Miniprotein binders against tRNA-specific 2-thiouridylase MnmA (mnmA). Designs and how they scored, part 1

Scores and structures below are computed, not measured.

Target 1, 344 residues: tRNA-specific 2-thiouridylase MnmA (mnmA), of Desulfotalea psychrophila (q6aiz6)
Amino acid sequence: MIKNITGIAMSGGVDSTATAILQKQKGPVLGFFMKLNQPDYETQRDRVSQIAQKLDIKLEIIDLTEEFQEYVLKYFSASYFKGLTPNPCIICNKEIKFGLFQQAILRQGVERIATGHYAQIHKTAAGYQLHKGVDPHKDQSYFLSRLSQEQLAHSIFPLGGMHKGAIYDLVEAHGFHDFRGTESQDVCFLEQDNVVDFLEQTAEFSASSGNIVMNDGKILGKHKGLHRYTVGQRRGLGISYPVPLYVINLDVKNNNVIVGENEQLFHKTMAISDIHWISQPEREDLLHASVHIRSTHKGAQASVILKENNRASVIFDEPQRAITPGQFATIYKDTQVLGSGVIL
Unless a header shows other numbers, all headers, positions and changes below count from the first letter of the chain.
ipSAE, averaged over its two directions, is called F for ESMFold2-Fast, E for ESMFold2 and O for OpenDDE. V2 adds 0.75 times the mean of E and O to 0.25 times the DockQ between the complexes of E and O.
[cut] marks letters that were taken out.
Atom coordinates printed by the task and the answers are left out, and those that the model quotes come from them; centres of patches stay.

## First folded at step 11 (miniprotein)

Design m33D (from s9 with E33D)
Fold by ESMFold2-Fast, scan of step 11:
Structure m33D (fold): chain B 344 residues (1-344), chain A 87 residues (1-87)
Amino acid sequence: as target 1 above (344 residues)
Amino acid sequence: DRETIQRLLDELEELIRELDELAREADELGSPDLANEVRYLADLLRWLVDYMRRLANQGDYDRVNRFLQFIRYLLRLIKELKDRIRE
């Protein structure tokens, strides 16, 4: 066991590069890169290899292609098949990045792995807490909301206390001048970020045509499969109506896309299941907390009623737009992530 | 105490029956979205009544009392829904 060697999760991006620079200044490091069969693998591998060479960091490639397919891609496709909108990044963090990838790195004799995530880990007498990164425009704590105590115990987030501008300054000071303007928010396994093409080309997928209807059952048009629609969608409906219409719900049982006016997307009530706790709240049945219903949501105050079987009922103080089944609701106390559940 | 809580729980069970009728009314008026909100609140209130009754039977009045303020909040939300449906 080499107690003072830190593993670095390197992706070839600016954040992992900055992480490598910072951790190498503190002691010996080993670099690791995940092979997931991503469309740009060869380009990404070449970039991360060049960065590792320039920083004089030994790089190992860990092939998790089959595990990624089993835990992430099957989940993604199955969710759309059920009329749900998945978050593959949260599942990837839990199962792959901080699961199998972290475990493989630890077997190399390192005790901690540093990643380029904008989040903070605080060690307390009661265990490890996950907190928001200090840069409000880059906080990634939502995507880390399913991590276990053990996964947090082996993790370091050097960028959690930094702003993104300082990260660009840091890498440029070390001779990396090509990162500005290259940051992508696309899902890593999607070619050109096209969910429909991925589902129809890469998975066994059968979709049936159905109706686009209003709440009263009035038929406005036909759809080519529920997987082509998400709650809140305005464009691509192919229907004519005097006012703008939005997807307000997907009716799997009747194979209908239900549309309505923007006002119908606002709800105060939400149910969640499959709750995972990073830090079990002191109050076991009722808490008032900030709840994030998607990665782009700023959070909203809500009453959370904790029930049996890792379920909860949520009532927001103010109506929230486009609550989407299949997405994750992450529960925060100030900057601390308490846990998350799947929106029903 | 126990008798006061029992009276409250009985009143909430009556409200649940009113909410079941309100949801039916909302469906008939062509507002299935409002009907679904009412059904959500009725189901939540049913769970709360059952949960609070179990806590009271175990003598855990501290946790029962934590729900009293939340119940008052729910009652205000239910009144708002009743007003929207009947307008």
Scores: ipSAE 0.575, ipTM 0.856, lowest interface PAE 1.8, mean pLDDT 87

Design m33Q (from s9 with E33Q)
Fold by ESMFold2-Fast, scan of step 11:
Structure m33Q (fold): chain B 344 residues (1-344), chain A 87 residues (1-87)
Amino acid sequence: as target 1 above (344 residues)
Amino acid sequence: DRETIQRLLDELEELIRELDELAREADELGSPQLANEVRYLADLLRWLVDYMRRLANQGDYDRVNRFLQFIRYLLRLIKELKDRIRE
């Protein structure tokens, strides 16, 4: 009949706890927790187990350690090897959280899975739309920009219409008083978010020395590996120069870090590849849209020219700082996510 | 009309050839980022010219007209790049 069980992705954090509270009020629920290769797994498991017991929710642990290694960690390391800056959270959402984790939950007879994401799903006659969450300081729609129609069809985001303050109020009203000031780090597999240590110690990334050069080829110093540098980086260059210098490009072929002045980081043109559409524009080859070039970017108005092989050219109305190859460009129409591509 | 569109496309093809020389000038002046921007715009114009020809051949003049405003915008960007490279 109408006795649908809702799965809840529980992490032991405030957002998933609020999600569990709200969904349990609406009907029967089952809790699920992902085991990944995360450093704090035991602590997280203990916390989520305590929360599930307090809420009287049956909890199952799904082990995705090998899949996380194959789909997320190899992607992360391979991107740095190519001189690119990855976004592992977008890939994790596509392949793990809403991919294999969601599929494992659905195989247990669950029809929909609720998560603590700050985004909105709108069902229309043309399909599912992904929209920004209403709290502008918490919106996570950028990280969900590669979800499929099927993944959205099985998802619920109860927090998308709420502000973060209301979430704390909700969990505290249900006896959870210890969440304030305990926000989780963005990258779950890195202790202290140390990318260099992870790449050199875990991914067997060899540091190869090369040159730090100006655009004209003038050598200013030596570097200890391209993976130690990101477009836009000012500090840690180990060079002395009369004006501030920034990483403007990584030259993998010549093993050079190319540096220049801040003005050289601004560009109006950008190419993207491997475009994934959530809501593909019908009969539109030229879009005027807001494009977000990283999670912290507030979006910039641009002309997007759609090409063959899931590629596009992007021309910004105003120059954008630190366009970074390997990051995702997410295309928005107002609050709606249309899709995203990889910056070239 | 047909003649206006054909003339515009021919003018854009000549501009593409000028952009190849502009990119070489930017490289010689030690500005490879500007050279890459010029090459990117040249490649975009090549794609747009071909695409607009296909749309016109299909009788889709509404989409051709939609691209005309964008072409005017690209021409302004090309002028800005010419000024930056030669000043």
Scores: ipSAE 0.454, ipTM 0.806, lowest interface PAE 2.6, mean pLDDT 86

Design m36D (from s9 with N36D)
Fold by ESMFold2-Fast, scan of step 11:
Structure m36D (fold): chain B 344 residues (1-344), chain A 87 residues (1-87)
Amino acid sequence: as target 1 above (344 residues)
Amino acid sequence: DRETIQRLLDELEELIRELDELAREADELGSPELADEVRYLADLLRWLVDYMRRLANQGDYDRVNRFLQFIRYLLRLIKELKDRIRE
């Protein structure tokens, strides 16, 4: 008998637990837990171990602490230093979860790895396609937009065709009654507490105070570092003005936070670089597609002009609020993720 | 066919020069965000003109025609920006 073994990425949350239950029903499985410099590691490890024991799944811990620092935390700090707003979850998925973690699991003779992600993988003659999860309130395809064909070939997303309510029903049917009211979260260092604390205390960040100014140069106040501000931010400015003011730009050269009225946050034009394609359009250099400019964005119709060196110009049909340099723009054709690039 | 395309591309090069001046006007009127959008569109038009000349030289008139339709859309956006900059 030849055993086709599936690896399960287990985090101790309801989604990974449901994934383990579903995959164990289909054949032999091995559980894997990722150690990353996370502050709740001991608690998460104990919870994962207890779940694995209850499901009769052998669990292995893979320590990627050094690699997480090298690929994710350095990227995060460097982006803020440049006045950019990073997305560490997209980089973590590309380099760690579906990169080094997946590679370590595959080296143990595992053929595929199942994760609790709400997204779908479709195999076609032209390769693997990434699609939105069926539950529109849980879709995670945006965060997976940088995955390679090889990474998708070795991945299974059992929850992609399911709604969150059905996931709770499934785990409760298998004796896990404590997940309702506790939304599953794979808590990492950057999602817990204040991002500013990490940048200033852990990342050796040389933050300096500067001015909060209007576009005409009028000084309205002082700031304690550009990394404390994001395009679209209204709260925490500490300035008084007759109308609400928002961060519209970060001026690294002059060390200024530029503020203005809400109207100034709307733009039709956007440039993207470093485009990674999951499914590159063939013989098409002008696309009309839905573009998501951040994880919470519902998508907006745009003309995407594909240029050389993995760059594109984007013209939205309607102005979009708070286009933020350093975030990822993900290009969708209906439910399919075509690729993503970094907003300039 | 080729002469018509060449004339249109030459007219777009003149429009690009007008956009460079419009961007300066927006800066002087205290709207650097609008000036940046105008410069972005001018740069995009410069790239599109060069790209369409290459497509035409390769005989790919179907793609040239698709970009000409897109340019008509960009010309509408440029008019909207001119109106906003000039009140």
Scores: ipSAE 0.450, ipTM 0.810, lowest interface PAE 2.7, mean pLDDT 86

Design m36E (from s9 with N36E)
Fold by ESMFold2-Fast, scan of step 11:
Structure m36E (fold): chain B 344 residues (1-344), chain A 87 residues (1-87)
Amino acid sequence: as target 1 above (344 residues)
Amino acid sequence: DRETIQRLLDELEELIRELDELAREADELGSPELAEEVRYLADLLRWLVDYMRRLANQGDYDRVNRFLQFIRYLLRLIKELKDRIRE
């Protein structure tokens, strides 16, 4: 090709708009917008269309509604049914955004896809590395921890080297003045992040009443479904006790919510399974690394013992609060994402 | 040498038996969460001892030595858990 065309994943938000501005300055671009099972689709579509028109970028809509249901929503519902707390954004990035969406864009003759993610891609002789974004308050590398070498090879993250304040300044300099103070939703298919409502209305959850118990088996109350509770939860228990109580475990076999004091949420040990490597350590059975146990976790130093069948044992230097089964543990070496596994 | 490593691995197997008793003690004292953590460490040590034996049999003493240093860290963690269980 005489000119390399870059695809822009446009969502109508400030980050994808800044990405489009920066990439259009470097060469020819095409805009792409995903149609998923999101409640705000019509509003988001109108907004992204207006932005694309203002930037003089041709926009194509790619409908992935059926694929999103198959790969993300079934995973989400199945996880809660098993008493696990999922991360649908990590799965969406792997299967949809950098999977089927990226593949559809590449079929249009696009060589690379730029997204508004705050993360960095470094090409080395050993392959592509995923690194934290430079803005520590906006780093999104955790959500990208399941990407493949192939997916990284076709991706560009223009915002990875920038701070969020500079992004607002950039879009405002190009005539977009209405982005400050707009709040981003963590999960795109949930109205007001209402997990319980989604599961009970959409996923055909049959609520099974059970007991809220202490570790010694003492019954403190009744619950209307394990999917209503998350490890670390203090509010909404509907029980009375002389000290504050927290969900410390979900017992699927006995249909019990197990509660205890805050101190019982701290653990040094964790097991992970289904490890996906972006940059697999060669000949390393034992890693000393920073492990992030959820998106909001700042990371904690740990010894990671690599076992057979993509499993590992993790021993933290300091006890970590609310280790939650079903969430992802992402393994970092300094700023580099090595890989991630599912917490057991 | 091989004899020194074998002696250390035998000592670790004895420690694992002590951890099984400690887990039972934690359950009896009403701390099943601590008992589970002790059982996890006991299972990890069983896996590590077996793995280190396989490495030593393959002549990979460099990796055995790395795990020996890690074992010393685990021993400190085990002591901390013993203190917590015994209040």
Scores: ipSAE 0.450, ipTM 0.810, lowest interface PAE 2.6, mean pLDDT 86

Design m36L (from s9 with N36L)
Fold by ESMFold2-Fast, scan of step 11:
Structure m36L (fold): chain B 344 residues (1-344), chain A 87 residues (1-87)
Amino acid sequence: as target 1 above (344 residues)
Amino acid sequence: DRETIQRLLDELEELIRELDELAREADELGSPELALEVRYLADLLRWLVDYMRRLANQGDYDRVNRFLQFIRYLLRLIKELKDRIRE
């Protein structure tokens, strides 16, 4: 049989390096690196180039700077303008990493693209399933919950069946001794400390001072823009009160940050919209499933009532803390990702 | 079973009216987050009653019966929420 070339998404980190090692053992490979105009681009480029040279892998750089701005950064800014908390990583995976980047790689004559994600793809008679990675500390399936059947069909996740310790062992066995005990070289452009500065520098964002209020309308102080606050936030409020206060809601209409006690952050009910299905349930009206409301959430058992227009009502078995509008709720059946929707 | 289902739907209609009043009470007590939970449950019950009525009219009692355990759970949740708001 003719073996087609496998593409490798290389970032200069330990996971993509391990992926490159594993895939090169199975056949011919080509390396690809995304340029997104990230602040550490030059450093990351030099690192990935050195790794590709050591592994004897040809490396191509694909410039998606304008597309990243259009699909990810505009989404990010627009969400904050609406008083919502976005997940740019999920959108980046759908639109850029497994969208335009994957499409550009496929145009080079590549059949499949391997990435360093800790998740599993299972091919069944009914289609492709996305499953959690076996290392529970490293599972990244939540971030991949918006991928299409077509995107999964062209993807390989070699690390999905491995633990992080085995990844370090693998790269060290191949002469890479400098990953263990070092900080990640992949600096996220939209890390929390950079978010406010980024938003305030956009021409499409206008912020005004408003009030920090209790639910009863009592004014406790002033804020310098809703975008500086997230549901569940305790620190940085500049408020003194006999008990700890947390952001419980953002009121865009009145330009208020609403604060309250920790107990007010717990809710059993949640609505979701814009559901994308990887594996749509055959019975479409009632599911009992595990729902993850953010990447760091362990998942919680819930009744999911499926409605028209890709919407659902969710009722958790136990109250969940800090359900945040704009974040994604990912629906799991055991280890399988069924789909995800936007929290309302 | 048809009569049992119709009685359940009628009871849910009365409960929706009680939840609308409970949401107003929660707002007046300075608990708008609890009022949102109550309104959510009222809206969900309104949708469920309409949905189950459509299924029953089509003779799909098997699907209606699938909701019975969920309805029992939902009624317990509503009772707990009532107690929380008033106690």
Scores: ipSAE 0.489, ipTM 0.825, lowest interface PAE 2.1, mean pLDDT 86

Design m36Q (from s9 with N36Q)
Fold by ESMFold2-Fast, scan of step 11:
Structure m36Q (fold): chain B 344 residues (1-344), chain A 87 residues (1-87)
Amino acid sequence: as target 1 above (344 residues)
Amino acid sequence: DRETIQRLLDELEELIRELDELAREADELGSPELAQEVRYLADLLRWLVDYMRRLANQGDYDRVNRFLQFIRYLLRLIKELKDRIRE
């Protein structure tokens, strides 16, 4: 038996604190905190330091500010510039949290890193499988859908088999009473969900005004940048019409926001590209699976036709509302994540 | 039967041309989102025909038959789109 030290990704939130408590009970641990140029870095650093001190865990800070800018912020801005809606949390998990952060921790001689994610890792003869967490209201497997076999091999998710209520009970039993009623934001670099403000602060992002139009070309108003709009958006359009109107498409070529009635948001067809497989189906080119088109989507049954060059065609059994280009479609077999692709 | 499969694949080639016309009709009627779905199905059928032809040439009729059952589902979807565009 080799006695290994487990690394713990500590963020100062309830989930990473619970993870630290559980892992310390199982053996020696080392705590690690990411510096990502987040607005509240010093406040978060102080909270993590206090928690680590209370739990008697040695804490190291790993500065990934430049890497976060290169891999996450550049992707985020570029996506909006192309009229796409990004998911920076999926990219951050792949490139930063389970990429460069995990690699830096492993270089210090630890073999496994525990994080506060609500998901499960199952080791099988064919490799590692990623599964949904058991708490259906907290499952985070969608955000982990781009992880590699190597990244999963070095990861532990102690909270995957637990419900959120039990997590609060656990931390309170260890003297942490201030976590109830607070939740970590997924997008840590935005203050108060100000996507527009963030994008418009970049010198590289020049917004241009254009038209808000219906499919027949009728102009209903003006917009001050396509990045201010998302497929499915009802509010903030500043237009007047006898029936409710929603953003149904962004036309980058003509610089138009296309609006229509709610019925026009429903589609059965979807194309995906850049598919990453965690568990690639063997010798299957036609899958019937549950496909999640955004983090808040509960999943919908679909036929997935696998093509060359990591592409697929998806046909839903029932029409899905607000399929959004740039978001990720995650393919599930029951509780198992098979992989994910980018919606075209 | 190989001859039966070839006949079905040829019929799908003809359907693809009809879908190109249906997409144009949807654009003219002010439904570009439906036109996009029709074009997507036409592209999918082009790929499926080529793929099924490759499988048949390899003698994998079990997989061809599985895709033919899926094609029946797509044909129903195409009929639904045709009805929506023309109503």
Scores: ipSAE 0.483, ipTM 0.821, lowest interface PAE 2.3, mean pLDDT 87

Design m36R (from s9 with N36R)
Fold by ESMFold2-Fast, scan of step 11:
Structure m36R (fold): chain B 344 residues (1-344), chain A 87 residues (1-87)
Amino acid sequence: as target 1 above (344 residues)
Amino acid sequence: DRETIQRLLDELEELIRELDELAREADELGSPELAREVRYLADLLRWLVDYMRRLANQGDYDRVNRFLQFIRYLLRLIKELKDRIRE
């Protein structure tokens, strides 16, 4: 074990490869790759091994398959069973990537771990702050909103101050010409990104058939399970109506998919629970902040009323489309992530 | 002033009753999503009234004043919802 070794979380993608290149220039590094329940594990393993060999980086594979199933896949399935739409990437970052994976790396005598995330860590007298990456089109701070102070203390994000174009230029300068036009799957454990197939075949999910209804209770059709529908969904409803209809709510109690017009998806009010704070506001019970309600949301100004038991009420300045129970609401003060909660 | 704050809080309790009626009206008009939003605001106001009374009893009038500004914002939102329900 050598002093000043930096661990590199390597995935075989362009971002982790750029991270490895940059960190190796600064000192000795060790590469680490997670084995999870990925359908493309062998292809990914071969790619990351080739990259590590080309960069002359020793690579270790850490098997977290059982832990991934326990913390991520059970959460994912349980959320859909409750009629909620999960974000497995946020949970994976909290429990696996910066949790058990980071802990396994630290046990090998590594003091800091670099990852390819587009976000920034600022150390202050009050602790570590998580900030948006400088490239507004690639910022990943939303997915990191549940990290702890301890997890941030051991993390390095070399790409947080860089633009994605510069990353492609960097890897190409080091002989990696095959990354342009290559996109990672949004959810790494899904084959062909099919949630329904995963839940019904892999997770042994069983859901009752029910009705697709309008707000007035008018039945427009039958559904084959609430897990097949998401708030905001327009296609795949199998119903005919004079105007476009969207899923506006999932009614678990009555086993109904509630549909309506696009206007009915806009709301100013939202409740959140299970708030995790990276940087808890001192002596503040009313915040005016930017709130992101999903990874693709650009953020919206809101009043956040902090309550007991890590709960809050949120009132947006402007109505927001498709507020989805089970997703995470991340609270920002300018570029800083304060924390996140689960949308109720 | 405790007396002034108590009067304002009593006025908010009357507004909560009005919101409960507005939520029933929204349900009757076939807008359960709007009814839920109105009930959310009624529940928030009930919590705010209790919380502001606690702050006032502790002498924390600075925080009470911050919430009074916010309540003026909520009153505008309530007017908007009333207009939408009656469309």
Scores: ipSAE 0.520, ipTM 0.833, lowest interface PAE 2.0, mean pLDDT 87

Design m36Y (from s9 with N36Y)
Fold by ESMFold2-Fast, scan of step 11:
Structure m36Y (fold): chain B 344 residues (1-344), chain A 87 residues (1-87)
Amino acid sequence: as target 1 above (344 residues)
Amino acid sequence: DRETIQRLLDELEELIRELDELAREADELGSPELAYEVRYLADLLRWLVDYMRRLANQGDYDRVNRFLQFIRYLLRLIKELKDRIRE
């Protein structure tokens, strides 16, 4: 084993490749690729192996197939069964990428692990802080909002201070010319358009027909399963009405998709549970902070009332569209992630 | 002023009873999403009144005053909900 070695989480994408290039310039590195039994595993493995060979980096494969099924896929299916909209990437980061994968790498005598995430880690006297990446179009801090102090202590995010254009320039300068137009390597396959097929084939979901109804109980049509619908959805409803209608709520008990006009999607109130703190506020029971209610949300100012049992009430300054149960609300102080909770 | 704070908290308890009735009205008018918002605010006000009474009893008037500004915001939100339900 070589002293002062850094582990690189390699996926075969542009971000992990750039991370490997930057870290290898600073000292000896070992590459690690996780096997989750993904449908494109063989193609991804071949790509990451070619990259590692070109960069003269030894690559180890860590098989986490069973753990991914237990921690991520089971959570994903259970959430849809409850009429909730999950975020499997947040759970994957917490349990797999920075959990079991990081632990396996550290067991090999590696001191720290670098990943291609667009976020920043600041070490302070009070502990480690997670901050937004500087490129506002690539910031991934929302997806990292459930990491622990220990997980942050062993992590390096070399790309957090860089813009995506500079990343493409870097990899091209090192002979990698085929990355432009490729998808982010942090995206889970569960975010594909075939989510419904996945749930119905692998998670034992039956296509249980029910009604699409308005708040007054008027039946407008039939649905083929609640898991096919998300709060805010307009397309794919198969109903006709004089004004545009949107999914307002999923009623699991009555097996109804509740629809209404766009205005009914706006709410100022939100409850969150299961709050995980990266940086817990001391002696603060009322916070005024920016709250992000999904990965694509730019954040909204809110009053956050901290309660017992890791719960909070959130009151937004302005109404927010399509607050979705099961998604994560991430609490920010400027660029700093304080923590996140599950939307009720 | 301690007596002023206690008087305000008593007034908020009366408002909570009015909100319970407003939520029933929203359900009857076919707006369960508005009824949910009203019940959420009523529950939050019940928790806030209890919490602020405990803070006042401990002499923590700085925190009570911080929550009083927030209560003023909630009162405006409640007025907006009443208007939407009754349209």
Scores: ipSAE 0.431, ipTM 0.792, lowest interface PAE 2.5, mean pLDDT 86

Design m37D (from s9 with E37D)
Fold by ESMFold2-Fast, scan of step 11:
Structure m37D (fold): chain B 344 residues (1-344), chain A 87 residues (1-87)
Amino acid sequence: as target 1 above (344 residues)
Amino acid sequence: DRETIQRLLDELEELIRELDELAREADELGSPELANDVRYLADLLRWLVDYMRRLANQGDYDRVNRFLQFIRYLLRLIKELKDRIRE
């Protein structure tokens, strides 16, 4: 009575195609494609349809355009308005990809959904654990750090134990020769990853001019909106100075971009809020763990002091560069993701 | 015992007052980022002292001892910041 059918999240990319190949070898599958507010939708849809046909997989399109706007795009714009740097991919995974998309697939009687993510799921007596993928250059566990136990229970990550080179070899062995060099963009709704254009045109965002200042208050130039700047940014400042200057802070109250030398970007202290636990430490209000402050961060050893109301203080063993408010800090125990919080 | 822990926590409260002065020194030297780091550590120590007092009152001396080891680490960090601000 139990349908032994696996759902596959297909995007038309190499990873989802490899996932489809691997899962079809293990049993009957159904393909699913998300329609979001992506500018390349027609091209992506055509690629997915062609791949599904070649692999003899039935494909269904699930339209989540309005939900994506409500949960991801509003969050993205609101974060920049507050002078914060968002991570829309983490929110999209939580609310859309493993939220509403997964729920829609499950309503069709499919119990498990395979995706092309480079991460691992381990089932234990205490629940599901999320672990890093084995390829250190492709590990995506950071982006999955806000998934629930329920979402992990219904997920399969076939690529978690594989290296990216082997994935290209696999798809090529099955007649797909055009994937090398076609990496997807980081944020699916942005054309050419232009944040400023999206905020000022698509999101009806209004910009205001202000000053670019040193920490002593010295004015070096003018800016056309705080949303054009990110902590750690060196390029595009339009100022002349004898040494390289970097954005070290955004001052929303005074409408200033604060710049300084590289050394001013290093801090040992960080506060996080809105902590979501995948695997909450038992009886530990002080833990020593590896903390990742952005997707490209290799992780840094830190003492994490757990406080009330899903907050924590983080003290790094070594100073970390460009701690950015609004980004997520993900807490790891070896390869295991314990949870994540929003950097304050 | 309870009296020993009380004395250690009182000594930490004295250190917190010294950190407020260190933060002012950092601001005056044109290093507001360092001043903010010091203020963050002072606020963290205030919270930790309060939390450890609550744990001690509950008889959870094992947890108090774990936090005291961490406090020693924070004291080293504070010394590094003090040396950097006053160099």
Scores: ipSAE 0.465, ipTM 0.813, lowest interface PAE 2.4, mean pLDDT 86

